# VH-VL binders against o60147: the designs that were tried, part 89

Target 1, 175 residues: o60147
Amino acid sequence: MLEKNKYLYIFRHIQTNQVLLSQGNVLKKTALFQLPYPLQKPVAPNGMRPAKLRKDHWVPLLKVEFPNESMFQSVFMQLLNYRKYRSVQPLTSDLLKLPIPVRRRKIMRQEVPNTIADLADILNKEKFPENSVRLQLSDKSDSEYADWPPSVQIDSEEIKLSRGFREKTTVDEAR
Short names: E, the ipSAE of ESMFold2; O, the ipSAE of OpenDDE; V2, 0.75 times the mean of E and O plus 0.25 times the DockQ between their complexes.

## First folded at step 3 (VH-VL)

Design s18 (framework fv_gimsilumab)
Fold by ESMFold2-Fast, scan of step 3:
Structure s18 (fold): chain C 175 residues (1-175), chain A 122 residues (1-122), chain B 107 residues (1-107)
Amino acid sequence: as target 1 above (175 residues)
Amino acid sequence: EVQLVESGGGLVQPGGSLRLSCAASGFTFSSYWMHWLRQVPGKGPVWVSRINSDGSSTTYADSVRGRFTISRDNANNTLFLQMNSLRADDTALYFCAKEGYYLDSGYPFDYWGQGTPVTVSS
Amino acid sequence: EIVLTQSPVTLSVSPGERVTLSCRASQSVSSNLAWYQQKLGQGPRLLIYGASTRATDIPARFSGSGSETEFTLTISSLQSEDFAVYYCQQYNNWPLTFGQGTKLEIK
């Protein structure tokens, strides 16, 4: 990589509140495999194929700017590990009493608070420089799901109306 | 800690039946697609069957379709493989495996059991 | 079904050496290829997925490369615990298929 800085793009599903993590500003179809309750249907006769990604169903939740690629990769991998860890925890008796669709909705609704909390936990454990990590949220109240370390600065400006995180390149700016 | 423990293997005569079980722990079993694979010593694994999270969708390898049935009991975190009309070429070590949903690539198996041996011979 | 051919079948090496294992697919599998390590008496352990992405907790000495039909797994400095059988697996087409394996043994 030529540039040191990297962005982590976090998306939220408009109906289920499920979260997808992306290294790029546009979601790839394979990102759907991050979901423990995937929006996938089998396709005969060839077995399972991922459901088509409806990019308009995923809106920005959070954008994280890191000072270099190494810090970005470390945090990104740790977030994926935290999500996997959560999926292997036993369900509470209260959740097990619910019908499967209701149970799934409750679990999915917690992905936003959980992702925010996981990100903060990772950043609190890492010894990053003061004000080196910048957060920009679509809804600033989501930052209240966690206590942030001195390494984090939260942008006063929220992510405005957009179907994604697409930004104009330097070439587009010149034109 | 994710654990998958297979059981139910054994020696059976051609045409016989066996029911394999896979006891899952350390993860939300009801959230994941589960698979059965088999392996002959000295050869690579061979995919046998898969089942989705709620058991409504199943897929089988051509060689076992109509003879094997995959099922699951989410209340007891157990995966099953009912094997009927067994043949000598079904002899193998049978593994259950979990799909890694959190991986961008989709279908790789992130956890496997230790395997349960099935021998079909007279 | 897609056939995966691994080479070499057996490789005798010493700790500290760099090893490269190859996997060739009978038709394109894009980047939908995984690598597994299997030790005697154990189920396989996922090393690499998406041709080049290391799985959780896999040491940096393991790396994958390739696309379409030609893939490689490299171990940059072999450790004593790395002596095992290695399998490639495609998940581009159903049924899922595995290679025949490459056995790494001590010289």
Scores: ipSAE 0.000, ipTM 0.456, lowest interface PAE 14.1, mean pLDDT 80

Design s19 (framework fv_gimsilumab; at its last look DockQ between E and O 0.03; V2 from the best seeds 0.00; counts 0 for: pae O 9.7 > 2, placed apart)
Fold by ESMFold2, look of step 5:
Structure s19 (fold): chain C 175 residues (1-175), chain A 121 residues (1-121), chain B 107 residues (1-107)
Amino acid sequence: as target 1 above (175 residues)
Amino acid sequence: EVQLVESGGGLVQPGGSLRLSCAASGFTFSSYWMHWLRQVPGKGPVWVSRINSDGSSTTYADSVRGRFTISRDNANNTLFLQMNSLRADDTALYFCARDVYEWGSGPFDYWGQGTPVTVSS
Amino acid sequence: EIVLTQSPVTLSVSPGERVTLSCRASQSVSSNLAWYQQKLGQGPRLLIYGASTRATDIPARFSGSGSETEFTLTISSLQSEDFAVYYCQQYNNWPLTFGQGTKLEIK
């Protein structure tokens, strides 16, 4: 059977700049498990996971189109592994000197640049064909967080939606 | 204690169907990605399928896509694998396994004992 | 897909010996490599994940090392209950793949 293109959807939180990865263009409540849960991580920041998913608080950050399931799943898994690894590292002495609310904000503010850099690092290590991976950003200047391999075609059009990735339908009028 | 118990295996002719079940206990089943794997004696395990915690996302190995359907019943802590259009090369010991991560990447920290499936004419 | 090649296929050893098992990946899997033990009639048991992290309740005699394409599992002092088949498994790339196994046999 004919393979279907697969999409990676990445959202950021409008207030905290935390990042969530999704296989679909709408976040599921289980996506919150990607964020660290307090009380179980004595060396990680506490209180970072919201109690519920407020879909109106998450906006598009970027979208990646892969030509097949294998490429998508490999990149998706590696991104989550990068985030898990980072979330369990011991805090630096400089961070430990900060009050807890300030420390949390500083760590969360790095999620966008870290995620973009991780994505590029993964794509640079993979041996994907030239222009086989299409990347679309909400803010094209975010591409400056990393160097991109020849396999990545960065879409000239930014994501213009303020909520979600769903595209509205258009109806033309007769003249 | 975490337990996974597979059932529903047996002998079936090519083109036939079987439905495997995996009864889970000792953990919050609805919080975990679950997988099916299979193993031919003397060989390493081979990944077959996975399903996310709420059942909204499923993924299949190319060799079974379109023939096998993974599903789950979180109310009764049960994982299923519906196997249709069975072939001789589907003959194996089938395991259900629990993913250690909330995103379904593996590795697998608990496995069942397996249920044998034999497809022969 | 990523092929994992385990060496040796079979290893005959006596209790008390140090044992080293190898796993080579056909391309980099970073540190996303796990080791399992499987005894006859049982499902695999997770020993090591992340190349070097021991899973819950795994004895300290089991240790893992390596990264990228070359990995080892070491049993520092082999016990009688350690005779089994050992598998490596990568979870860096889709699809998830296992090695063919190394059988540890009593000499």
Scores: ipSAE 0.061, ipTM 0.688, lowest interface PAE 6.9, mean pLDDT 85
Fold by OpenDDE, second read of step 4:
Structure s19 (fold): chain C 175 residues (1-175), chain A 121 residues (1-121), chain B 107 residues (1-107)
Amino acid sequence: as target 1 above (175 residues)
Amino acid sequence: EVQLVESGGGLVQPGGSLRLSCAASGFTFSSYWMHWLRQVPGKGPVWVSRINSDGSSTTYADSVRGRFTISRDNANNTLFLQMNSLRADDTALYFCARDVYEWGSGPFDYWGQGTPVTVSS
Amino acid sequence: EIVLTQSPVTLSVSPGERVTLSCRASQSVSSNLAWYQQKLGQGPRLLIYGASTRATDIPARFSGSGSETEFTLTISSLQSEDFAVYYCQQYNNWPLTFGQGTKLEIK
């Protein structure tokens, strides 16, 4: 009957600041499906889905610990829905005035704060028990992007994950 | 079969101390948050304290904070409650209980039979 | 703290009858409510958690419903072994709190 803790890992691309959700501490190739297909075949710096997963290009943004699978799945699916919703929203007039490459970069730069805000909004709506969700951030300052509900405990320590995965490798340490 | 057996209860004077024990069996003790609760006859249970799986985190009700200490020995599958500066209103049947969730939010899926604590002059 | 009020305090019923117990919270507890059965001389037994999820090895005659501030425990057909005290408990806010209990007794 024991409900095991579940983890949501959120990674960001070191160049584009694109965001990937992961239920594991190691990114899988399938995670790239969260990114839109390019109209042509540009590389990741152009803000599109890369052809291959380069784990070393992704760094952990935050880790969320849930007390059970149900809570994890609920939040995970809602995060995806929020992302989808934003992707179909009309662009502001200010953004439309910008060249397409500049516009894309500006939009991508907002993915990190938007994702954090989305997470907080979802958690506020879910009304989980107090101190039932643990949040660990790579940068504590990122917690300021949103007001967190009483259900969330912000870890005093920053996340200690390597690029693309939890375990540190010699290659990761050299970068 | 999951089993929790409390012991250590008894009669003590105000200001005295008691140490309760809870022997766990039938499950991986070290994987669960554990709790102490108490109950006055004819009333509902009252939460007292919790401890995480490895003992690194403890929480107490306001009524017992500073007086009670929860601890555990995972090697021997035993939960403890050190009770100091006991008061008359600490009189109750004390239960140990297993948390349903690893996060320790409650509820409790298994309880012991309880050990009685009476604080009286 | 959140106060849980159970009703009725005592209920006299006969075997085979449908029983409904109520638990009201002083503020919203979402679905973070559990129900326990306690027989004389025993510790509580978990029946329902998450307002409506039956615990392991709990008979199907026990069911829970409700959300926010109003909750119910239903026994579809009371058995002789079901005479006991029933408690609701919230785990939405600290400290955890229980209701005062409802005693089911034989009519």
Scores: ipSAE 0.015, ipTM 0.635, lowest interface PAE 5.6, mean pLDDT 88
Fold by ESMFold2-Fast, scan of step 3:
Structure s19 (fold): chain C 175 residues (1-175), chain A 121 residues (1-121), chain B 107 residues (1-107)
Amino acid sequence: as target 1 above (175 residues)
Amino acid sequence: EVQLVESGGGLVQPGGSLRLSCAASGFTFSSYWMHWLRQVPGKGPVWVSRINSDGSSTTYADSVRGRFTISRDNANNTLFLQMNSLRADDTALYFCARDVYEWGSGPFDYWGQGTPVTVSS
Amino acid sequence: EIVLTQSPVTLSVSPGERVTLSCRASQSVSSNLAWYQQKLGQGPRLLIYGASTRATDIPARFSGSGSETEFTLTISSLQSEDFAVYYCQQYNNWPLTFGQGTKLEIK
C-alpha cells in the first residue's frame, strides 16, 4: 500500500447533519462522493450538490486512532461497506409518505447516530486488544448512540485539524 | 431452551405470494436482531433479510429487495416474511435465525428447522 | 459480494481421524468468519465464530484458525456424530455470504 494511515476522521455538516469519512484531517472534494444523494438520483441540479467543498460547513464529529494501519484499514473498509449497503435499502413507508425535502432532512439527521452505531458494531465484532483504540468525540454525549467494546478508550479532547484542512480543493483533487 | 419454528411454506405459482412465520420461545425475543435465510438442497445457505429488535430497521439481499417484507410481532414472539411476486429461483427451504450479537451482522447461534417453499408453474 | 470457496467438496473419513477443512475468501474478511455444522433435516449449528472462538456447548475437538482470506476448521478426533456438511460464513461485508460446503462422509 502507498499510504500508511492509522487515523480515521469523521466530519458532520453543520446544517444537514450529513457525515463524511476521511483517512486524515484533510477534506477533499472527492469526499462528497460518499454522500448517498448523488448516487440515488438520475439527475440533480447543481444547487443541491455544492460545486466545491465548503470546509467551513464541516466540523469534526469524531477521530479514531488505531495502533496500526492494518486495524485502521479493516475498520475503515467495513464502515464504507456498511454505509454503501445502507444507502441502497428501501425507504420505510413512513418516510415515503413525506414530501421529498422533509424526507431528506429526516434521513440526513439520522446519519450521525447511524454512523456511530455502525462504527461501534464493527469495533465490537473485531477482537482488538483492551484499550488499543482511542476514540475522541467533539461531543462526548454522542458516545451514547452505541455500546462500546473494551478495546475502546473514549475521551473528549479537542480534535486538532491539519493546516491543510481549510485549503481550497479542485473538483478532482485526489492524491 | 431456545426454539425457533417456521411455518407457512408451500407450493405456489410464479407471481404468487406466501407469508412465512417463525415462532420463537425460550429467550427474550424483543432483545434480538432476527434474520431469514434460505437454502436449496445441496447448496449453502443464502442470507435473505434482517430486522432489528424493535422492527424499525430492516435490510434485504439484492435478489429480494422490493418483493419481500420482513416484520415482527414482539408481543407474540413471532417473526414474519411476506413474499410477493415469487419466482422459480425463490424455491428453497426457508430458515429463521437468531443473531448472536446485538448488532445484527451475524453469525447465527440458533436456527429453526426450515419451512419449504416451492415456486413452480 | 464476497465469495467463499471451501475445500475439499467431499471428504471420506473414519472415526478417530483428524480432519482439516479449508475456506478461502475472495477478499479479506478480517477474522469475521464462522463455521457451521448441518445434518440432514436440520438447520445449521454454529460451531466457531471470530475465526477461532468456540460457540457455547461445542466440543473441544473442534477448533478454528486463520485470518483475512485463509481459514481452517480442524476436528482433532472424529466422532460418529460429526458426519455432516460443514459451511463457512463471513460477516465482515454486506451481504452476508456462505461457502458451498464440505461434506464429511463415512469411508
Scores: ipSAE 0.647, ipTM 0.852, lowest interface PAE 1.4, mean pLDDT 85
ESMFold2 (binder alone), look of step 5: mean pLDDT 94; pTM 0.952
OpenDDE, look of step 5: ipSAE 0.011; ipTM 0.592

Design s2 (framework fv_patecibart)
Fold by ESMFold2-Fast, scan of step 3:
Structure s2 (fold): chain C 175 residues (1-175), chain A 121 residues (1-121), chain B 107 residues (1-107)
Amino acid sequence: as target 1 above (175 residues)
Amino acid sequence: QVTLKESGPTLVKPTQTLTLTCTFSGFSLSTYGVGVAWIRQPPGKALEWLAHIDWDDDKRYYPALKNRLTITKDTSKNQVVLTMTNMDPVDTATYYCAHRRYYDTSGFDYWGQGTLVTVSS
Amino acid sequence: EIVLTQSPDFQSVTPKEKVTITCRASQSIGSYIHWYQQKPDQYPKLLIKYASQSFSGVPSRFSGSGSGTDFTLTINSLEAEDAATYYCQQYDSLPLTFGQGTKVEIK
C-alpha cells in the first residue's frame, strides 16, 4: 500500500499575502474558494466567484512532509479548522471603524503570519517523533513567526512544483 | 445552535409593500464572513434567491427584482429585514431566510422554517 | 443568468437502489455548486457543498461529483427517509440560481 497523501503545500499570493492550502504540488482553481476576499475585480461584473486563478501570482510559502497519511490528515484537518475559526470571529472595533477596502487589506496582510503560527501550534500539540516532520520554507525567515516543536526539521531546500506551474499558459479557463 | 425565524404578514394585497423580518440566534452578523440571505419558493416551484447581506454590509439583489427589493440589518437586534414593493399575485411564495459564510463555501447551511405570503385581492 | 437543468424531473425508486441525479449548467461554473434536499412542507437542507464536499451530519450514502457544466448527486442505497425533492444551486455568478428540482419517491 502506498502512503500518497503525506504532503501539505501552502501558497501565498504575491500582492495580498492571502494563503491557500493544497494537498498536492499543483494549485487547483477550486482552492480560490478558500479566500474570503477577491484578489481583483470579479470575473463577471455581478459575480460572486473569486477572481480567476493566476498561477504566476501564487508562490509556494511552505511544504510539509509527514511520515504517514494519518499524521497528514490530522494536521490538515486541524489547520482547516483553525482557518475556519479565524474567519468567523467578530471583527475588532478598530477594524470596524476602517473603510471596507482598508479593513480587508489589513486582514489579508496577517494571513501568512497567522497560518504559520497555526501550523506550529498544531504541531506543538501533537506528540510526533523527533525530526519526523520536514518543513521546507521558501523564505527561511518565515520560521520566525512561531516556535517549533522537536518533531519538526526545518530546511530551506527548493520547493519543487509540478511542471505546469507558472508556465505561460498556467490559468485554466472556466469552460 | 443556529436558528432563524421569519416573521411578517401572511396576506398582502396587490400593489402593497411586503416587509419580512428574519430574527436569528447562535451567531452575530458582525462576525467576520457571516451573511444572511432571503430565498423564496412559489407553491410547487423551484427556489429563487432574492438578496443577501453580509457582515460588512455588502448587499446583493436579484437583478430583475432589484428596484423592488431592500435588505437591511440591525446587528444589535439580531435581525435582517427585507422589503419588496408593488406585490403581485405571482409573488405568492414561501419566503425563507438563511445563514451563509462567505469564507467557507457560501452554502446556505441553516434555514428558517419559512413563511407563506399569499398575494390576492 | 446561468440556467441549471436537472434530470430526471421525477424518479420512483425501489428501496436500496442507487439514485443518480444530474445537473447541467448553461455555461461552465467550475465546482461552484451546492446540493439541497427538501422534504414536503419543510425547509431545504444543505447536503453537498462545492460539488463534492459533504455537509456535516449528512449520511455517507450521499455523494457529489462533477466539474464545469455536468454535475451529479448520487444516493448509493436509497432509504425511505430520502424521499424528497433535490435541488442544485450555482454560486459562480450572480444572480444565484437553482435547478428546477428532481422529485424522488419510494416505490
Scores: ipSAE 0.007, ipTM 0.511, lowest interface PAE 11.7, mean pLDDT 80

Design s20 (framework fv_gimsilumab)
Fold by ESMFold2-Fast, scan of step 3:
Structure s20 (fold): chain C 175 residues (1-175), chain A 121 residues (1-121), chain B 107 residues (1-107)
Amino acid sequence: as target 1 above (175 residues)
Amino acid sequence: EVQLVESGGGLVQPGGSLRLSCAASGFTFSSYWMHWLRQVPGKGPVWVSRINSDGSSTTYADSVRGRFTISRDNANNTLFLQMNSLRADDTALYFCAKDYTFEGYGLFDYWGQGTPVTVSS
Amino acid sequence: EIVLTQSPVTLSVSPGERVTLSCRASQSVSSNLAWYQQKLGQGPRLLIYGASTRATDIPARFSGSGSETEFTLTISSLQSEDFAVYYCQQYNNWPLTFGQGTKLEIK
């Protein structure tokens, strides 16, 4: 299907507020390599340390529906690149004054507002048709982290937090 | 050491089919996005297709959509490109490439040597 | 699609010289630009990504700079093994695109 993969699923960690992006409604353990802390550059094959994905610690933040796969791919790639760019930038002097554990917690807590701002920035630069992109948030107040373009329609109904996106998951479809 | 070895190229008539293979070694193949790219001598590479780690997601360049199918066999560390309805402008050296990232950024840290595909009458 | 234009098309230089290669994007690609080296009969080799970050095992003589639409690859002291074609690639926008290449040849 040409319409396949027109959804972007964004998850947040319940304790740290770290964010993971997914093309499917179920997180795969490879998504953990998106995490910036400890700050990681893209990994070489021999440098990988396997990490266990605890799916119950990740909850939905945002679901984005695009009108087609091309628009999805463009935005998804740009969003991954924004996250990578942010992870390698020098820290502000205020953050450098903080002890390392405190600094990392503060940076991790900013991932939710930063991801939402990045998404809005990308959508503002791309001149998509009016109401062509649909956002559904777990907490609608998170939409206030950015100014959205006319191309964006925000769903009035919030995502239910139980089981994440798992109620109709890739795993459930396989059964 | 990471190695990618392409095979299956050749001379074919317009409208014909070819199946390319890429044998991977030296990394955890099942963990990475894999790509096919092509290059005409003297020109830059052109991205053709990609497939995610478990094969559940595939993407194609507009010029090949509906004619080419990318697939993978993680048990045997092999990437495939099935090429149907070949046209003269599909003539190129075809490379398989490993994405540098687990996320599939579209950065290529390792490429094969390439396998030549010539479509002519 | 984003068009990447490299200059010069061909550069004739001697070993030991400092060389700079340019890549210009038709619209902003932020810092999401990579550089590759390709030798005859081989696939490309990733040199730089994120405009300025050297890839694994790439010699320190290679450096990248730039952002938005203007990017430069510098080789500080050209070695005999550096004679090759160099390509820039953007990974900011879909579809992924490459420049037409700059060929470094012996003077």
Scores: ipSAE 0.000, ipTM 0.516, lowest interface PAE 13.9, mean pLDDT 81

Design s21 (framework fv_gimsilumab)
Fold by ESMFold2-Fast, scan of step 3:
Structure s21 (fold): chain C 175 residues (1-175), chain A 121 residues (1-121), chain B 107 residues (1-107)
Amino acid sequence: as target 1 above (175 residues)
Amino acid sequence: EVQLVESGGGLVQPGGSLRLSCAASGFTFSSYWMHWLRQVPGKGPVWVSRINSDGSSTTYADSVRGRFTISRDNANNTLFLQMNSLRADDTALYFCARELYYTGEGYYDYWGQGTPVTVSS
Amino acid sequence: EIVLTQSPVTLSVSPGERVTLSCRASQSVSSNLAWYQQKLGQGPRLLIYGASTRATDIPARFSGSGSETEFTLTISSLQSEDFAVYYCQQYNNWPLTFGQGTKLEIK
């Protein structure tokens, strides 16, 4: 496809339910900087060696097709801002009463519904043309976490992984 | 419109120090990862350093680690590069650049015009 | 680090001609490759990212293609304003690296 339109891919961690955003269908190691709760050892003090990306642990959650780069850029930036905002909010007293591992598991479990709700909120605030944004999910029932605006067309087909979808990801060589 | 303007370059002797500044305007500076890159005339750019949106995370090229310090002042929309223990091979035109997105993606949608640094004699 | 090699180093062309520039990576960078245009006295201008996605406000005559280790930038009908140096950049691995550049000059 030679179209100049842009895609947003959202991935889910199979164990923790944490979410990563990507503009391509292949995850990059640098995407790990999006995570508030580390899956692996901390990044080196100067940031040269990000934690190892295990692409076999990440599955596609959804794919969004925008008619142009400007619309993609606006939505992608807003979604990143929503996620950053959530990461700095103070914990509720109920969560603070839980042991740390239980608390983190409970917070992580909400990341999928929260990301879907945030995406829908952004798309509802934007005044995009009717049926201009295409949404494709791995599990169509996940669309029920939010109410979608008339600009969104939900695809009847699930996300199809190509042979090279993950195997062509090159990881940082640490120099 | 988005603008990045570098300043602070000049001629300095080996072992000297310089502090580069990059004044940003036309966008929400505090939301973007920022980078310093350098370029020798007739050659391609070389990445030097990066800093995240709030300044809590910094990364450096091996050749400058321990000698250069990147920092930012979000209240005044300014990016800095403190250069110590300068060497002849640090001679270059220095650019500040903005990452396209709010993450560590690694390509640049806007660059400044550059400020020259010459380390000689 | 990943080395990017651009060819040709210099290309002399006339306005209206179709121009193709090459960038080869020492190891796979997937499609994580950007192209920049740099004019004398200016910083680089982003043209293409993701190997084939045109950046905002870049004319349709610019197009990118390729994957893994072999990439091309094509200008379908060269305009007088397109005489500049062109650089490729990979953002698949840290440190980020650029090619040595291809200079387009008037015939």
Scores: ipSAE 0.000, ipTM 0.483, lowest interface PAE 12.7, mean pLDDT 79

Design s22 (framework fv_gimsilumab)
Fold by ESMFold2-Fast, scan of step 3:
Structure s22 (fold): chain C 175 residues (1-175), chain A 121 residues (1-121), chain B 107 residues (1-107)
Amino acid sequence: as target 1 above (175 residues)
Amino acid sequence: EVQLVESGGGLVQPGGSLRLSCAASGFTFSSYWMHWLRQVPGKGPVWVSRINSDGSSTTYADSVRGRFTISRDNANNTLFLQMNSLRADDTALYFCAKGPYWDESGYFDYWGQGTPVTVSS
Amino acid sequence: EIVLTQSPVTLSVSPGERVTLSCRASQSVSSNLAWYQQKLGQGPRLLIYGASTRATDIPARFSGSGSETEFTLTISSLQSEDFAVYYCQQYNNWPLTFGQGTKLEIK
């Protein structure tokens, strides 16, 4: 069987610049649980349900192809952990002086640079073979947020999304 | 209080099958990643498998991939592990564990008491 | 895979003592390290995550420190209920791995 989960897609929100990680080119509603600031108010009674996924509000930021599933899992787990770590760090005094809506907007705008920097940091720590990791960016200038190791081959070819990305129901593109 | 109660362990022959269950209570089961881990007496735990909140994403340790299947029933707050083609080195105490709130971190905030699985000829 | 080595393997101590447990990683795990307590016949209990953040309802006598490859769990004043096996776990790299454990036993 072909290895599942060797591709990492990262999406950004067109208005807020918030970032979502996906194991493939189809966004699932559960990906919204990654967001520290939900896009919609939680629904009563539990408040823990994710907001409705608006697929038209998310665009591809980058796509990473890994040599195998184990390397993909390592990088994916580390990215989620970096993201969690950032969400619990103390806010700077400058941010604390801002009204809550302004503060959240400013924090959200940094998710793209932060995620790209985190990805590069993880890849620099891993000892992958030269040119074994393929990175595709929707905007080439986003590569400048970090220094990349020799294992990474960068190109800016268009990131293709599955037809399932446009549907309201989740579709596994690898099917 | 969060509670996780495993069941379904037992003694089986090599090549046999077992289905483990984990009954969850005290939290919104459908909102959390769930995990199976195993432990041999005197050694540390070993991660086996995980499943996301709606069951659409599953991951397995290399040693069990293709033999074990993790699944969940959110309507009845139950996690399952179907174990096929069991080997002697699958012998262990099997734990159900809960992931943290809305993140996908790889640490476990609550564990069950474990259910023993012995594979012997 | 990342190997976690805990020391000492066994520690004999009296109530009221300050105890320090170590966990060393074969390569950097940043701060992505958790500590668990396991008592006989029970599943593990989360004590610390993120190397230094205390989990819910964990007494203040438990504290974690360290980063990269060297981590420490400290119990400032050992209580009778603290005699157990302690495990460290990294969640920085796949696969997830645990240390071999440190057993605290009564002198």
Scores: ipSAE 0.000, ipTM 0.515, lowest interface PAE 14.4, mean pLDDT 80

